# Designs tried in a protein design chat: miniprotein binders against a7ua95r516to809. Part 99

Target 1, 294 residues: a7ua95r516to809
Amino acid sequence: ASLSLLSISDLVPDLQFIFFWMSNAIEILYFIQQKSPAYMQTIELMDDKAGSKESLLSATISANEEAMTILEEVIMYTFQQCVYYITKTLYVVLPGLLDCNPFGTEPSSEQCRRAAGVCVCAVCVMPEAVRRVVSVFQTTSDLLQQYQVHSEIQSQMFAYLFFFTNVSLFNQLIDKGPARGWFQRSRVLQIQASVKILLDWAKGAGHNHLAQKFFAKFCSTVTILASPPQQLSQMSWKALCAEHPSLKPVQLHRILTQYQLMAELGPLPIWQPSSEDEAYIYRTVDLLESFENH
Below, E stands for the ipSAE of ESMFold2; O stands for the ipSAE of OpenDDE; V2 stands for 0.75 times the mean of E and O plus 0.25 times the DockQ between their complexes.

## First folded at step 7 (miniprotein)

Design de19 (at its last look DockQ between E and O 0.89; V2 from the best seeds 0.74)
Fold by OpenDDE base, look of step 7:
Parts: C-alpha cells; structure tokens; sequence
Structure de19 (fold): chain B 294 residues (1-294), chain A 95 residues (1-95)
C-alpha cells in the first residue's frame, strides 16, 4: 500500500545527499590518485639528511592506500544506496509499462503543465505509464549531472538500472504474461510501442549502447511475440536461435510454446529444438533471469 | 561522540592550514628549497580534503547515517595525520 505511493520525487531529497557524498568522495579519491605519485617523487628526490626520507615515503604510501580504500568503500556504499532507492521506485512503476496503451490520448506531465500550460516535449507526449518510468531515469540523470558525478560511475549506474529494468520486465512477461493476456498480439504491440518510446528516450539521453545491450532479452521476446504467425511459423528453431542469441534455449522454447497456444497453432515441427538444445529446454531454473551477480 | 570528533577534525584541519601559511612565509624569508614548498602544498591540500570529509561526516550524522560518518571521519583522520607529518618534515628542513 505505502509502496504504491512512492514516487522518485519523494526520494530526491535523500538522493541528493547520497550523490553529494558520492561525488565528493570520488573527487577526493581522484585527487589522491593523481597527486600522490608526484608527491612521492618529490619525497624520493629529497636529501636524506636525517634518515627520515624512507620513513616519510613509507608513511605517505600507507596513508594514501588506506585513505583510498576507505574512499572506495564510501563510493561503493553510496552507489548501493542510490541503486536501492532508485530500483525501489522502478519496482513500483515498471508493471504499469506492461499494461500501458501508448496509442491512447493521455494528458501531459503535471510539471510541464504547471510551468507552460500545454507542453509538447517528448516526455509530455508520452503515455503516463511510460512517463513514470522515464521520469525515474531522467531524475537520476539530472542528479548525476547536477553533482558532476564521474562519467564512469554514471555509466555503471545506468547499466545497472537498465539491467534491473530488463530483468523485471522480462520475468514479469514470462511468468505472468499468459495469465494477464500480455501475449495477445494487440497487447504485445502496445508493449512494443511502449518499450520503443523508452529506448528512444535512452538514445536521446546518450545511453543507446547500454540500452541496446541490457534490454536485448526483453526486446527479443517482444519482437518474437509481435511477429505475425505467418512470418514466425516460417522460421526454424535454429534461425530463431541465431536471430535472438540473448535468449537461452529454455526461454525461447517457453516463448514459442506460449505463442503457439495464444495463436491456436497446431504442432510446428519447424520449431522443434535441435538435438543439441533438447537437454537445455528442460532447464527451468534458467527460465527466469536473476538479479544476482551484477 | 562522532559529532565532537568531526568538529575536532575540522578544527585540526584549520590549524594545519594556518601552520602551512606560517611555514610558507618562513620558507620564503629563508630562501628555502622548492621541496619545502611542495611538501607544504601537499599538506595544505590534504588538510583541505580532510576538512571536507569531516563536513560530509557531519551531514551524514544529521541524516542518521553514523556508519557513513565513521568512514568519512576515518579517512579525514588519515589525511590529517599525513599532513601533520609532512609539515613536521618541512619544519625540519627549515632548521
């Protein structure tokens, strides 16, 4: 109940502090990494009049290493906190993306309406469910830029968020799709259009490569399901495996089986898994994607 | 308390910065080698970084995150200790 009311805007005040800590920790870490070698060289070139040179050098090395280690822990800690809060909001809004009808007329965002009345920006013309998802990513991007977080950390953040989004959407589609009618062609086309809007946003935001990489499984699934029966029935198992390498055999088999049921197709020998893949299609443990090890 | 520790580190950082300024003037008056100035510059930068970390720790405490505050204060302490050591070496070189 309380989670359903959680918006990214509600978390912005907390996220601002986290990004502030993260950005400053990165800056100080970078300072140590860049300046330490030069200062160590200065110490090395000093006259050893009192035999303190070696001790000072050792102390400098040790202090810098220890400080850098702690700062890395701070960066990792703050990164994890950011991911936790942001993914919590994604968890709430992502299911709406699968139920979204992007072909309907929906009102513009409240923020743009308040500022300019009728806004025709790319975000304002988005369906509400898509806009809510994009708002999470946009807010994250804005905060990262506002606090001038290092580009590598920004990339890692979006990589994880896209990964999380893909896993969430894919697992929901595979697990609940048949029961919720998301495998119906009309619904699939809606999902495809909604995802395209999200991908277009990612492209416009400069994250095209990451989006293409991390949404591959979900996009492949939607592409297969959106294919007309006449077209898909002409594609062999091997051809489908080759066209959709991001899907495991068990995943492809499940998708095709559900497609067959939905489209009321009879048995299709052409979709029969190869002898090599036959053992893998029964590995149900590999059916859903894991959030672990990323 | 962690708050008192943060305040103490901020004070210490400021004291070290003032000491650097004093020693820099002395170094200039004595015509000390460039090495002394480099040590003092390094110490000043470390003290400044430590001061920032201490401030970040205070904010963490205000936000109810004592674990983060402890990490930040530990890092600040390490940098200040190094700065102090560099200052002592600079003083020795000015004798």
Amino acid sequence: as target 1 above (294 residues)
Amino acid sequence: SLRKRAEELERKAQELKEKVEELRREAEEKGAPEEVEELLKYAEELAQAAKFLARLAEIALERGDPELARLLLRAAKILLDLAERLIKEAERLLE
Scores: ipSAE 0.638, ipTM 0.881, lowest interface PAE 0.7, mean pLDDT 91
Fold by ESMFold2, look of step 7:
Structure de19 (fold): chain B 294 residues (1-294), chain A 95 residues (1-95)
Amino acid sequence: as target 1 above (294 residues)
Amino acid sequence: SLRKRAEELERKAQELKEKVEELRREAEEKGAPEEVEELLKYAEELAQAAKFLARLAEIALERGDPELARLLLRAAKILLDLAERLIKEAERLLE
C-alpha cells in the first residue's frame, strides 16, 4: 500500500546501467567523429611506396561510418529504454496533479517549520502530488548529470518527458474531467496552481523553453477554463484560436462546451466556429492526443 | 553464444593492445617514421574502444539484454578489425 513502490527510486538501479551504456556509447561516437579524422589526415599524408594507402584509407572511412551508425542505434535504444522506465513512473504519479489542492498545508511544510522555525523553502511548501512528479524529473536530471550525458541528449530527454506529461494530463482532463468535477472553477484554479509549481521547477532547472513549448496544449486548456466569464465571453472563436494555436478545433470546441456548462452560460454566437473549422469540431479521433505523435 | 563471442572479442582486443605495445618499442628502437607511431596510436585507441564495447556487451548479457549486446559486439568487431588492419600496416612499414 506504499506509494514508494511507484517511485522513480525503485528504478534507479536499472536506469544507472542504461545511462552508463548510453554515456559510453556517446563517448566512443565522439572519439570517431572528432578525433579519428586527424588520424585519417595522417594516413592521407603518408609516403606509401607499396600503394596500400588508398585501401587503408577506404577501409578506415567505411569502418568509421558503420561503427557510428551502430553506436547511434545503441544511443537510440538506450534512450528509448530510459524513456520507457521513466514514463512508466510518470503515468502513475501524474493524475495526482489534477486532484491535489496546492493551497492546502502539506505535512512536509509543517515539519520544515518545526525543525527550522520559520522555514519557507520551496521543498517544504510543495504539495505531495507535485513533489512526486518533481522527484521523477529531478532524479532524471541528477542521473543525466552523474553520467555526463551530452547536453543535447539531456534536452531531448526532457522534451519527451514534458511532451508525455502534457499528453497524459490533457487526455485525463478531457476524458475524466466531467465525471471527476475537474471543470469546476475552484478545481481549475487548483490545477493551474499545481502546474505553475511544476513550471517553476522546469524554469529553475534550465528547461523553461522546453516546458513552455511542450505544455502548451494543457496550459491553454487550463487558462481558458480559469478565465472569468466576463472576460472569456468577449473573445470570438477566431480570437481564441489565435491565442491558443496548440488546440485543435475539436479540442477548443469541447473545452468551450465544458466551460458553458460550468459557468451556466447558454451557447454564445461569438464562439461559433469559423466556416473553415466547422467541419472539424466533430472529429472525435482528433480529441485525445497520442503518446506516439511527439 | 553471445557471451562466448564477447569474451573472444575482449581477449582479441587485449592481444592487439599488447601487440601495439610491442611494435611501439620496436619502432622506437628502429627510429621509425612518425607515421608508424600514429598508426599504432590509432590502433591502440580502437582496440581499447573495442575492448570496452565487448565488456559493456557482457554486462548487457548479464542483465538479460541480448539485443543491446549484439549491437555493442557488432561495433566492437568493426573497430577491432580496423585496429588489426592498422597494426598489419605498421608491421609492414617496420620491415
Scores: ipSAE 0.750, ipTM 0.936, lowest interface PAE 0.6, mean pLDDT 85
ESMFold2 (binder alone), look of step 7: mean pLDDT 90; pTM 0.898

Design de2 (at its last look DockQ between E and O 0.80; V2 from the best seeds 0.00; counts 0 for: pae O 1.7 > 1.5, SAP 72.694 > 70)
Fold by OpenDDE base, look of step 7:
Structure de2 (fold): chain B 294 residues (1-294), chain A 95 residues (1-95)
Amino acid sequence: as target 1 above (294 residues)
Amino acid sequence: SLRKRAEELERKAQELKEKVEELRREAEEKGAPEEVEELLKLAEELAQAAKFLARLAEIALERGDPELARLLLRAAKILLDLAELLIKEAERLLE
């Protein structure tokens, strides 16, 4: 109940501090890594008076390694905290994406008053449900840039967030889709349009490759479900597997089964799994995606 | 308390910076090799980094995150210890 009221804007003050700590810890870590060879070489070039050089070098190496280890722990801790808060917000807004009708006239959001009057930016023209999701990602991007977080950490952050989003949307669609009517072609087309807006944003934000990679499974599912029955009924199991390699056999089988039910199609021999895949289509443990494999 | 530890580390960092300045003057007066100045410069930078980490720990405490504060203080302590090692070596080279 209390989670439904949580917005990314409410978390910005806390996130700012976490990003500040993370950015500074990274900077200090890189500083140590860059300077370590120089002071070690300095010690190595010193006169060996009574074996003090070797002892000092050993102590310096040990202290340096320990410092770097602790700084890495700080970075990991702050990274995890960021992910925790951001994913908590995503958890709240993502279900709205599946119920969104992007073809409807929604009132312009009052939230983006960047200019005097009606803001016509790409975010303001988005459907409200899509805008809420994009706002989480945009806020994250803005904070990462504001605190000049290292590009590799930025990439890892978005990789995880896209991964989380894909898993969440995919699992919801597979598990609740039939009951919610999300497998109906008209609803699927709405979902497809909403996801396209999100992907277009990711492309504009410079994360096209990551988005394509981590949304592949959800996009494949939506693509299959959006296909006209006349077209999809002509595609063999083998062809579908080849076209959608991100889907496990059990996942593809479930999607096709639900599609068949929704479209009131009779049994289609052409969708029969190969003998090689037949054992795998019953592995229900592999049906839903796990959050742990990242 | 964690706050007292942070304050102590900040004080220690400042003391080490002052020690570096003292040794730098001595090194200049004695015409010490460039290696001494390099050690002192690195020690000063480490002390400054440690001071900053201690300040971040105080902010973490104010925000109610003692776990992060502990990590930051541990890092600060290690950096100060490393700075002290470099200072001691610089002192040895000046004898």
Scores: ipSAE 0.177, ipTM 0.638, lowest interface PAE 1.7, mean pLDDT 88
Fold by ESMFold2, look of step 7:
Structure de2 (fold): chain B 294 residues (1-294), chain A 95 residues (1-95)
Amino acid sequence: as target 1 above (294 residues)
Amino acid sequence: SLRKRAEELERKAQELKEKVEELRREAEEKGAPEEVEELLKLAEELAQAAKFLARLAEIALERGDPELARLLLRAAKILLDLAELLIKEAERLLE
């Protein structure tokens, strides 16, 4: 119904107004911050013949502080609204990444395939599921640029969107992976390739550091699952924790359990959790990530 | 209503901008010190920012977001009151 109609392009008109408000609030906040010291100095150098300099200085300081506080509230409010609308779209499209096959699939466009011979354009070789996610990120980037939003706010926006993406993909994989066959080796390799396309987009967009930071949990999970059994079976629990610090003990334990099942490995002594971690591997409240973490 | 408040603040901002123009002409005629010109320049910039905030609030009301409009109008009022104070002080210095 309404979710099947939600695409990022359908939300652009609403997002345009929200970005418009946000960018202008930022500009006015910057104006107050930039001009305040200079005009405060001008007031301090004034001749205090009427004895009004202290009152004027106090009023100016108070007004600037209060106005900046309110504008910061406007920026936070509009930022949250943008994130709300954009993540509604992401929530709908992200699960498809876990089901798609980026390998061995004919291009979605017959004309693009024939025109290029071997299609190398992102539009023609990108699976539809990946294209939908990239479209959300790219549309967001385009709007931020269109409205000249300050680069620090742009970074905070993508930090949250990557965080949301990581949580959504990780939770879906852990929760639904057994029933959906997502832990099969061939499936994991397809997921890894699809995520590579997202990471390449983030690098090209100037957000590589943010992607490395905020995709860490999901990427660690896929890296472990994609590892050959001969290689992974030689890594102790301690070594795996050190290599993948973003994974909680309960999460690493669940990932290794699913790996054992799909690789048809029996229990491995080298994967036995440390005594300290053993207290945490059954703490199911910590298995799935909260969307409220930053 | 918030819409009437936004229109009031926008009108007041325009009035203060026009007052600044008048005072700049007076300051030039009287050879006023640089501080008067700087106060008037700041007041004009504050009044213009307040006017723009009021216009943003009108757009927020048209889009059905009175919460955002209230925030924008509060900021506009603060900047406008400061602009008026600076204009009053510049006017006294021109005496």
Scores: ipSAE 0.577, ipTM 0.872, lowest interface PAE 1.4, mean pLDDT 84
ESMFold2 (binder alone), look of step 7: mean pLDDT 90; pTM 0.899

Design de20 (at its last look DockQ between E and O 0.96; V2 from the best seeds 0.00; counts 0 for: SAP 73.24 > 70)
Fold by OpenDDE base, look of step 7:
Structure de20 (fold): chain B 294 residues (1-294), chain A 95 residues (1-95)
Amino acid sequence: as target 1 above (294 residues)
Amino acid sequence: SLRKRAEELERKAQELKEKVEELRREAEEKGAPEEVERLLKYAEELAQAAKFLARLAEIALERGDPELARLLLRAAKILLDLAELLIKEAEKLLE
C-alpha cells in the first residue's frame, strides 16, 4: 500500500502484538529486578553443607544479569518497532495540519457518526486534519493503556512522538513555509488554532508538561509569526531572544527575515542581532532541527 | 528450527515445574528448612517466566519476526538453566 493510504487503524493489528511483547518483557524484567536480591540473600545465608554455595551465588548473579540484559534488548527492540510504525503514520498526516483551516465546518469522525446522531465530543468537533493527528496519539495511548505498559515507557513514547512531531512541523514550516504561504498572517492564525487544539488534547490526555516542553520551538515560531506587525516591530532582538529561548539565533533570524518579507516591512534596526549573536545567525547547519539527537 | 526450540523450552519448563512440585512435597515430609522452599519457589517462578517467553517467541515466529523470537528464546533458556540449577541445589539440601 502506498504510504499515502496508510492509516494508524491499518497498523493496529501489528502494533497490538508489539505492545504485547513489550509489556510482557517489562513485567518479566521487573520480576527479576524485584525478586533477585531477596533470593541472592537467601543463598548467601544458606549453610554451605553442599559446598556449592559460592558457585550457586555466582551463577545466579550471572544468569540474572544476562537475562535482564536480553530483556532490555527486547524492550528496546519493541519500542523502536512501535516508534517506526507510529512515525510512519505521522509522516502522512502531519503535513495536513499546516494546511488545515480549523475555522471551517468539518464533519464528525466516522467512529462517532455510526452512533445515532451528531457527536459533539472534543474529537468529533476537531477539523479533519487535526483529528487525524490526534487519532494517531489517541490510538497509541489506548494501546499503551490496554496492555498496561509501564508508565515510564509510556512517557518515553509520548516524549519521542511529541519531539518527532515538533521537529517535523518546525522543519516544514521553516523550509517550505514561505513558498506555501504559511507565513501569511491568515494562514499562521489557522496553524496557531490547529496546534492549540492538539495541545489541548495533550493536556486532557495528561501529557501537558511533555507537550509544552517538546512543542516549545514550533509554538514559539507560530507565536512570533502570529504577532501583529505593530507589536512585533516594537520588540528588540534581545527581547525576542529572551521571550523565545527555545529558538537558536539562526532560527530566530530566519523567522524575522521571512516575517519582514511577508509583511513588506523595511529594514528594522531594532531586530539587528547583538554582536554576541552575529556569528551564530549564519550557522545554517543549526537552522533545521535534527531527528537524531533525542 | 526456532519453533522446535520454543516447543522444547516449553516442555522443559513444564518438566521443571513438575519437579518443583515433587521436591516441595518431599521437603514438607522431611521438615526441610524454609530456604529449600524459597529456592523451589524461585525456580518455579523462573520456569513459568521462561515458558511464557517461549510462547511469546512462537507468536513472534508466526508474525514473521525471527530476530525477536531468538532474543525471547535466549532469555527463556537462561531462566530455565538457572531454575534447573536451583532445583539441583534444593535436591542436595534434601539428601
Scores: ipSAE 0.634, ipTM 0.876, lowest interface PAE 0.7, mean pLDDT 91
Fold by ESMFold2, look of step 7:
Structure de20 (fold): chain B 294 residues (1-294), chain A 95 residues (1-95)
Amino acid sequence: as target 1 above (294 residues)
Amino acid sequence: SLRKRAEELERKAQELKEKVEELRREAEEKGAPEEVERLLKYAEELAQAAKFLARLAEIALERGDPELARLLLRAAKILLDLAELLIKEAEKLLE
């Protein structure tokens, strides 16, 4: 199937069934975990004149443990299915954030445009590329709430989606940025503004701490690239590492190299890695992030 | 045939629930010990959970996911076997 036509709306019917299975498996697992101890205590205190109490306790413990293990497998299976479908749509829409201009003044939707001729709301001023990403997150949130998925699982879902988003944006910026012109100062400022809109959505949705944790690498990258040249050139390598601990030495070195090139600060490196870090700044295998490190 | 297994487990779960209801009435009439009621309540809840798991497996088969259905039916079978064991123990305690 064509990825350029893939929409979260097309996946909702499949996601509804997967969330249905997941939420119900969670409820049954909870029943076993919360009620089994009381019933086992009842059996343990039974009169053992028939001599079957030990056998009944053993069978009960074994059955509960086996059932809980299988239900945990069901929950993991359905969780992985959800993230597979959702990240498939995220992968398609995320690159647009690197190309969009959030500083436009006209609304993007006909309904907002018709309402008053002038509309200054979050939805109407939001670039289409950002809107597509927010739509994936919002649809996911709505489905999780519709099926009353346990809040711990909801948090784990968004932790993974934010992790995936961070890896996807970071890798594309680093890998394709030179060819796509994404390291130009005006482009970096546009990217920074677009990411701020995503962070504002996450805060309003109750996921602020997850977004801050899992967007750190990409946000650090954009923060460095958006810094005024006079301010950044005054910072030592050690200071930059301290301010941006999420960046590996090879990543920070690449970002600073691109920054120096685009700010036209000359060919001689301005930032001297520490002797400890110098062993790592050319490790190209560590440059891009893995989608498997959640 | 996963579909036939799901249907059989759902029918067995319903049969066990009806058996529990019958034994509860018998236990009340005989003034049975409290542990009989607790065993029967546990068996009923296990049978209900197993019935629902079998129903979830049927839906998974309709959607073309036999691996999910297999997991759900394995869990359902385990809970039903335990429910049946608890019912048999309750029957022993009812003369």
Scores: ipSAE 0.751, ipTM 0.934, lowest interface PAE 0.6, mean pLDDT 85
ESMFold2 (binder alone), look of step 7: mean pLDDT 90; pTM 0.896

Design de21 (at its last look DockQ between E and O 0.90; V2 from the best seeds 0.00; counts 0 for: SAP 71.709 > 70)
Fold by OpenDDE base, look of step 7:
Formats: structure tokens, C-alpha cells, sequence
Structure de21 (fold): chain B 294 residues (1-294), chain A 95 residues (1-95)
């Protein structure tokens, strides 16, 4: 099937098995971790008849360590598989978020059509492009809860997915934004509204802190671009750096340069980088975010 | 084949569980110390975990993931080997 036709719903059957393996591996690992010390202590307290105690203890320790190592590998493998499938679906739907007009009238989602009436739930009132992104995260959340995956693994999963989403959206905006017209004020305001809907969902789902942390760079970029020229032109380079610490100097410089071009502003001395940052604004290798730095 | 290995591990796990039940009865009859019961209980739990991992491996094979199956079977084997060691020690303590 072409990547363009891949939906999260199509992957649910495969993901269910992966989450099942992951959850059970975690449970067994936890069992060994909790019970092993008590049993080792029991062995240590046994009478050393025929010198077998030390050998048994050594064998028990070795076996437990090896089993735990393999189970950790299973958990890591299943985690990677989940991320692989889920990120593929995100790859398909994320570009639509940048082109989305959340202020338009779009029909309600097919999923809530089960009720004889127009569903007014938060998901049904979302623009289609936003709803598609949220559906990926919601499906992931539902599966994690269904299989009672350990809370730490759930947090790690969402941390990575938010990270991936931020990197993808940020890089697309920086790289393709000028050519696609995404730096135009009207388009920026649409993007800002769309990301707010996504963040509101994350807050409602209990992932507010993770969302705020991992979307900081994209949100900062959108905030700057959404600022009126009268307001932004009064902010110095240092003030902007302080207000948006998630942005590297090269990134902030690029955003301001493109903003200046879009708004047809003349040279603004107040946006001139400090002497300390002057060397860093030309580090183009740091302009786009890397998917490998997580 | 991986499937055959999974079936063998499931069978072995069941055999070990039956052995634990036998030894538990013997321990009760002899008035064995509580340490024997603890060893047997751990062995039983390990055997049960191993049996479950073997079943998960079969599901992995049905889904066309032999790599997952290999990992699960390897873990199951290690747990069964440990269970056997604990059972042997329990037997020794009952002599």
C-alpha cells in the first residue's frame, strides 16, 4: 500500500500484538526484579551441605541477570517497532497540519458518526488535518492503556512521539515555509491555532508537561512568526533569545531574516546578533533539528 | 524449527510444574523447612512465566516475526533452566 494511504487504524492489529509482547515482557521483568533478591537471600541462609550453596547462588545470579537482559532487549525491540509504525503514520499526516485552516467549516469525523446526531466532542469539532494527527496519538494512548503498559514506558513513548512531531514540523516550517507561504501572517495564525488544538488535547490526555517541553521549539517559532511587526520590531536580539531559549542563535537568525523578508521590513539594527552570537548564526549544521538526538 | 522449540519449552514448563507439585507434597509429608517451599514456589512461577513466553513466541511466528520469537524463546529457556536448578536443590534438601 502506498504510504499515502496508510492510516493508524490499518496498523492497529499489528500494534496490538507488539504492545501485548511489550506489556508481558515488562511484567515478567518486574517479577524477576522483585522476587530475585528474596530468593537469593533464602539460598544464602541455607545450610551449606556438600558445598553446593555457593554454586547454586552463583548460577541463580547469572541466570537472573541473563534473563533480565534478554527481557530488556524484548522491551526495547517492541518499543522500537511501535515507534517505527506510529511514526510512519505521523509522517503521512503531519504535513497536513501546516496547510490546515482551523477556522473553516469542516464536516465532523466519521468515527463519532455512531451517534444519531452531530457529535460535539472535542475530537469531532477539530479540523480534519488536526483530527488525523490527534487520532494517531489517541490510538497510541488507548492501546497503551488497554494493555496496561508501565507508566514509565508510556511516558517515554509520548516523549519520543512529541519529539518526532516537533522535529518534523519545525524542519518543514524552516525549510519549506517560505516557499509554501507558511510565513505569511494569515497562514501562521492558522498554524498557531492548529498546534494549540493539539496542545489542548495533550493537556487533556495528561501529557501537558511533555508537550510543553518537546514542542517548545516549534511553538517558539510560531509565536515569533505570529507576532505583529510593530511588536516584534521593538524586541532586541537579546530579548528574543531570552524569551525563546529553545531556539539556537542560527535558528532565531533564520526565522527573523525570513520574517523580515515576508513583512518587507528594512534592516533592523535591533535584531543584530550580539558579538557573542555572531559566530553561531552561521552554523548552518545546527539550523535543522536532528531525529537522532533523542 | 522455532515452532518445535516453542512446543518443547511449553511441554518442559508443564513437566516442571508437575514436578514442583510432587515435591511440595513430599515436603509437606516430611515436614521440610519453609525454605524448600520457597524454592519450589519460585521454580513454579518461573516455569509459568517461561510457558507464557513460549506462547508469545508462537504468536510471533504466526505474525511472521521470527526475530521476536527467537528472543522470547531464549528468555523462556533461561527461566526454565533456572527453575530446574531450584528444583534440584529442593530435591537435595528433601533427601
Amino acid sequence: as target 1 above (294 residues)
Amino acid sequence: SLRKRAEELERKAQELKEKVEELRREAEEKGAPEEVEELLKYAEELAQAAKFLARLAEIALERGDPEMARLLLRAAKILLDLAELLIKEAERLLE
Scores: ipSAE 0.390, ipTM 0.769, lowest interface PAE 1.1, mean pLDDT 89
Fold by ESMFold2, look of step 7:
Structure de21 (fold): chain B 294 residues (1-294), chain A 95 residues (1-95)
Amino acid sequence: as target 1 above (294 residues)
Amino acid sequence: SLRKRAEELERKAQELKEKVEELRREAEEKGAPEEVEELLKYAEELAQAAKFLARLAEIALERGDPEMARLLLRAAKILLDLAELLIKEAERLLE
């Protein structure tokens, strides 16, 4: 059956085994990549009077290539398993970011704050909803470090987690925003503040570039919605498209429509899509993002 | 069964490591060319990696992941077969 696990801490034992497999597969792959050339050079320099050199070289090349291919498959499989488990927990905690009020909250834990002053500027200062998301990211980071996973794989892991976060938050905002009141100005400012806390965590964790890159669509959306009406109403459709290239025409059109409703603006001529974009603003299949790369 | 296969590959890897140790002693006593020592060193490292892969496969089976175990055992078998070829070549060169 489909069982959801809310807490990342409940998944840690399973994730530890998966990271153990991944890390060891990487280590053996590295051994093959780094050691094989030297040994093959030795084989190439051998006296070939017995006629064994060609056969041994061929066997060595074939074995190394096949073993590396299999180990790469192991690494990919374990990566996908990690992403699957981690994103299941992330999926259930992300909606809280859209509902929380970071301006009126106290630290989540008085004990954490008093015991560790350094902790005050990280997890313990933020709203509970943000803390739960950060906890997923921090636990993932801790496991990757514990098992000494190669930095390239760590970057790919967080690239995907940030991509997943962006898609989840964007889709929920677009889908549920009207019914949940998330397009109201005060709510948008709260969402913007919550996202900033998350981005500050990513920067402190060494993932700032990845977060800025993969969070772009949601951040653009919030930036537009948070803009003062006097400023935004003076920006043309073409200018908004240029300033926010991560947004598809149908997405930008939907965001501006919601902005008009919440800012109590009538239809604005300068927000009329350009002629080349007009065919695209009704493509509802493009409104929501896929959890897979385009 | 995959469990029997994992145990067999782990035992084979240990057997090859022991054979490498025997041949390294023989090579040192005979003053064998550096190529023999390099082949034996490579074979030992391959057998060691294969042993570890077989052990990882046993863990995957305990966790109910036979697809992971199959991949790990395929890699282990490939490395062991290569190690055995290197050992045979080293034996030939010591004769």
Scores: ipSAE 0.679, ipTM 0.914, lowest interface PAE 0.8, mean pLDDT 84
ESMFold2 (binder alone), look of step 7: mean pLDDT 90; pTM 0.899

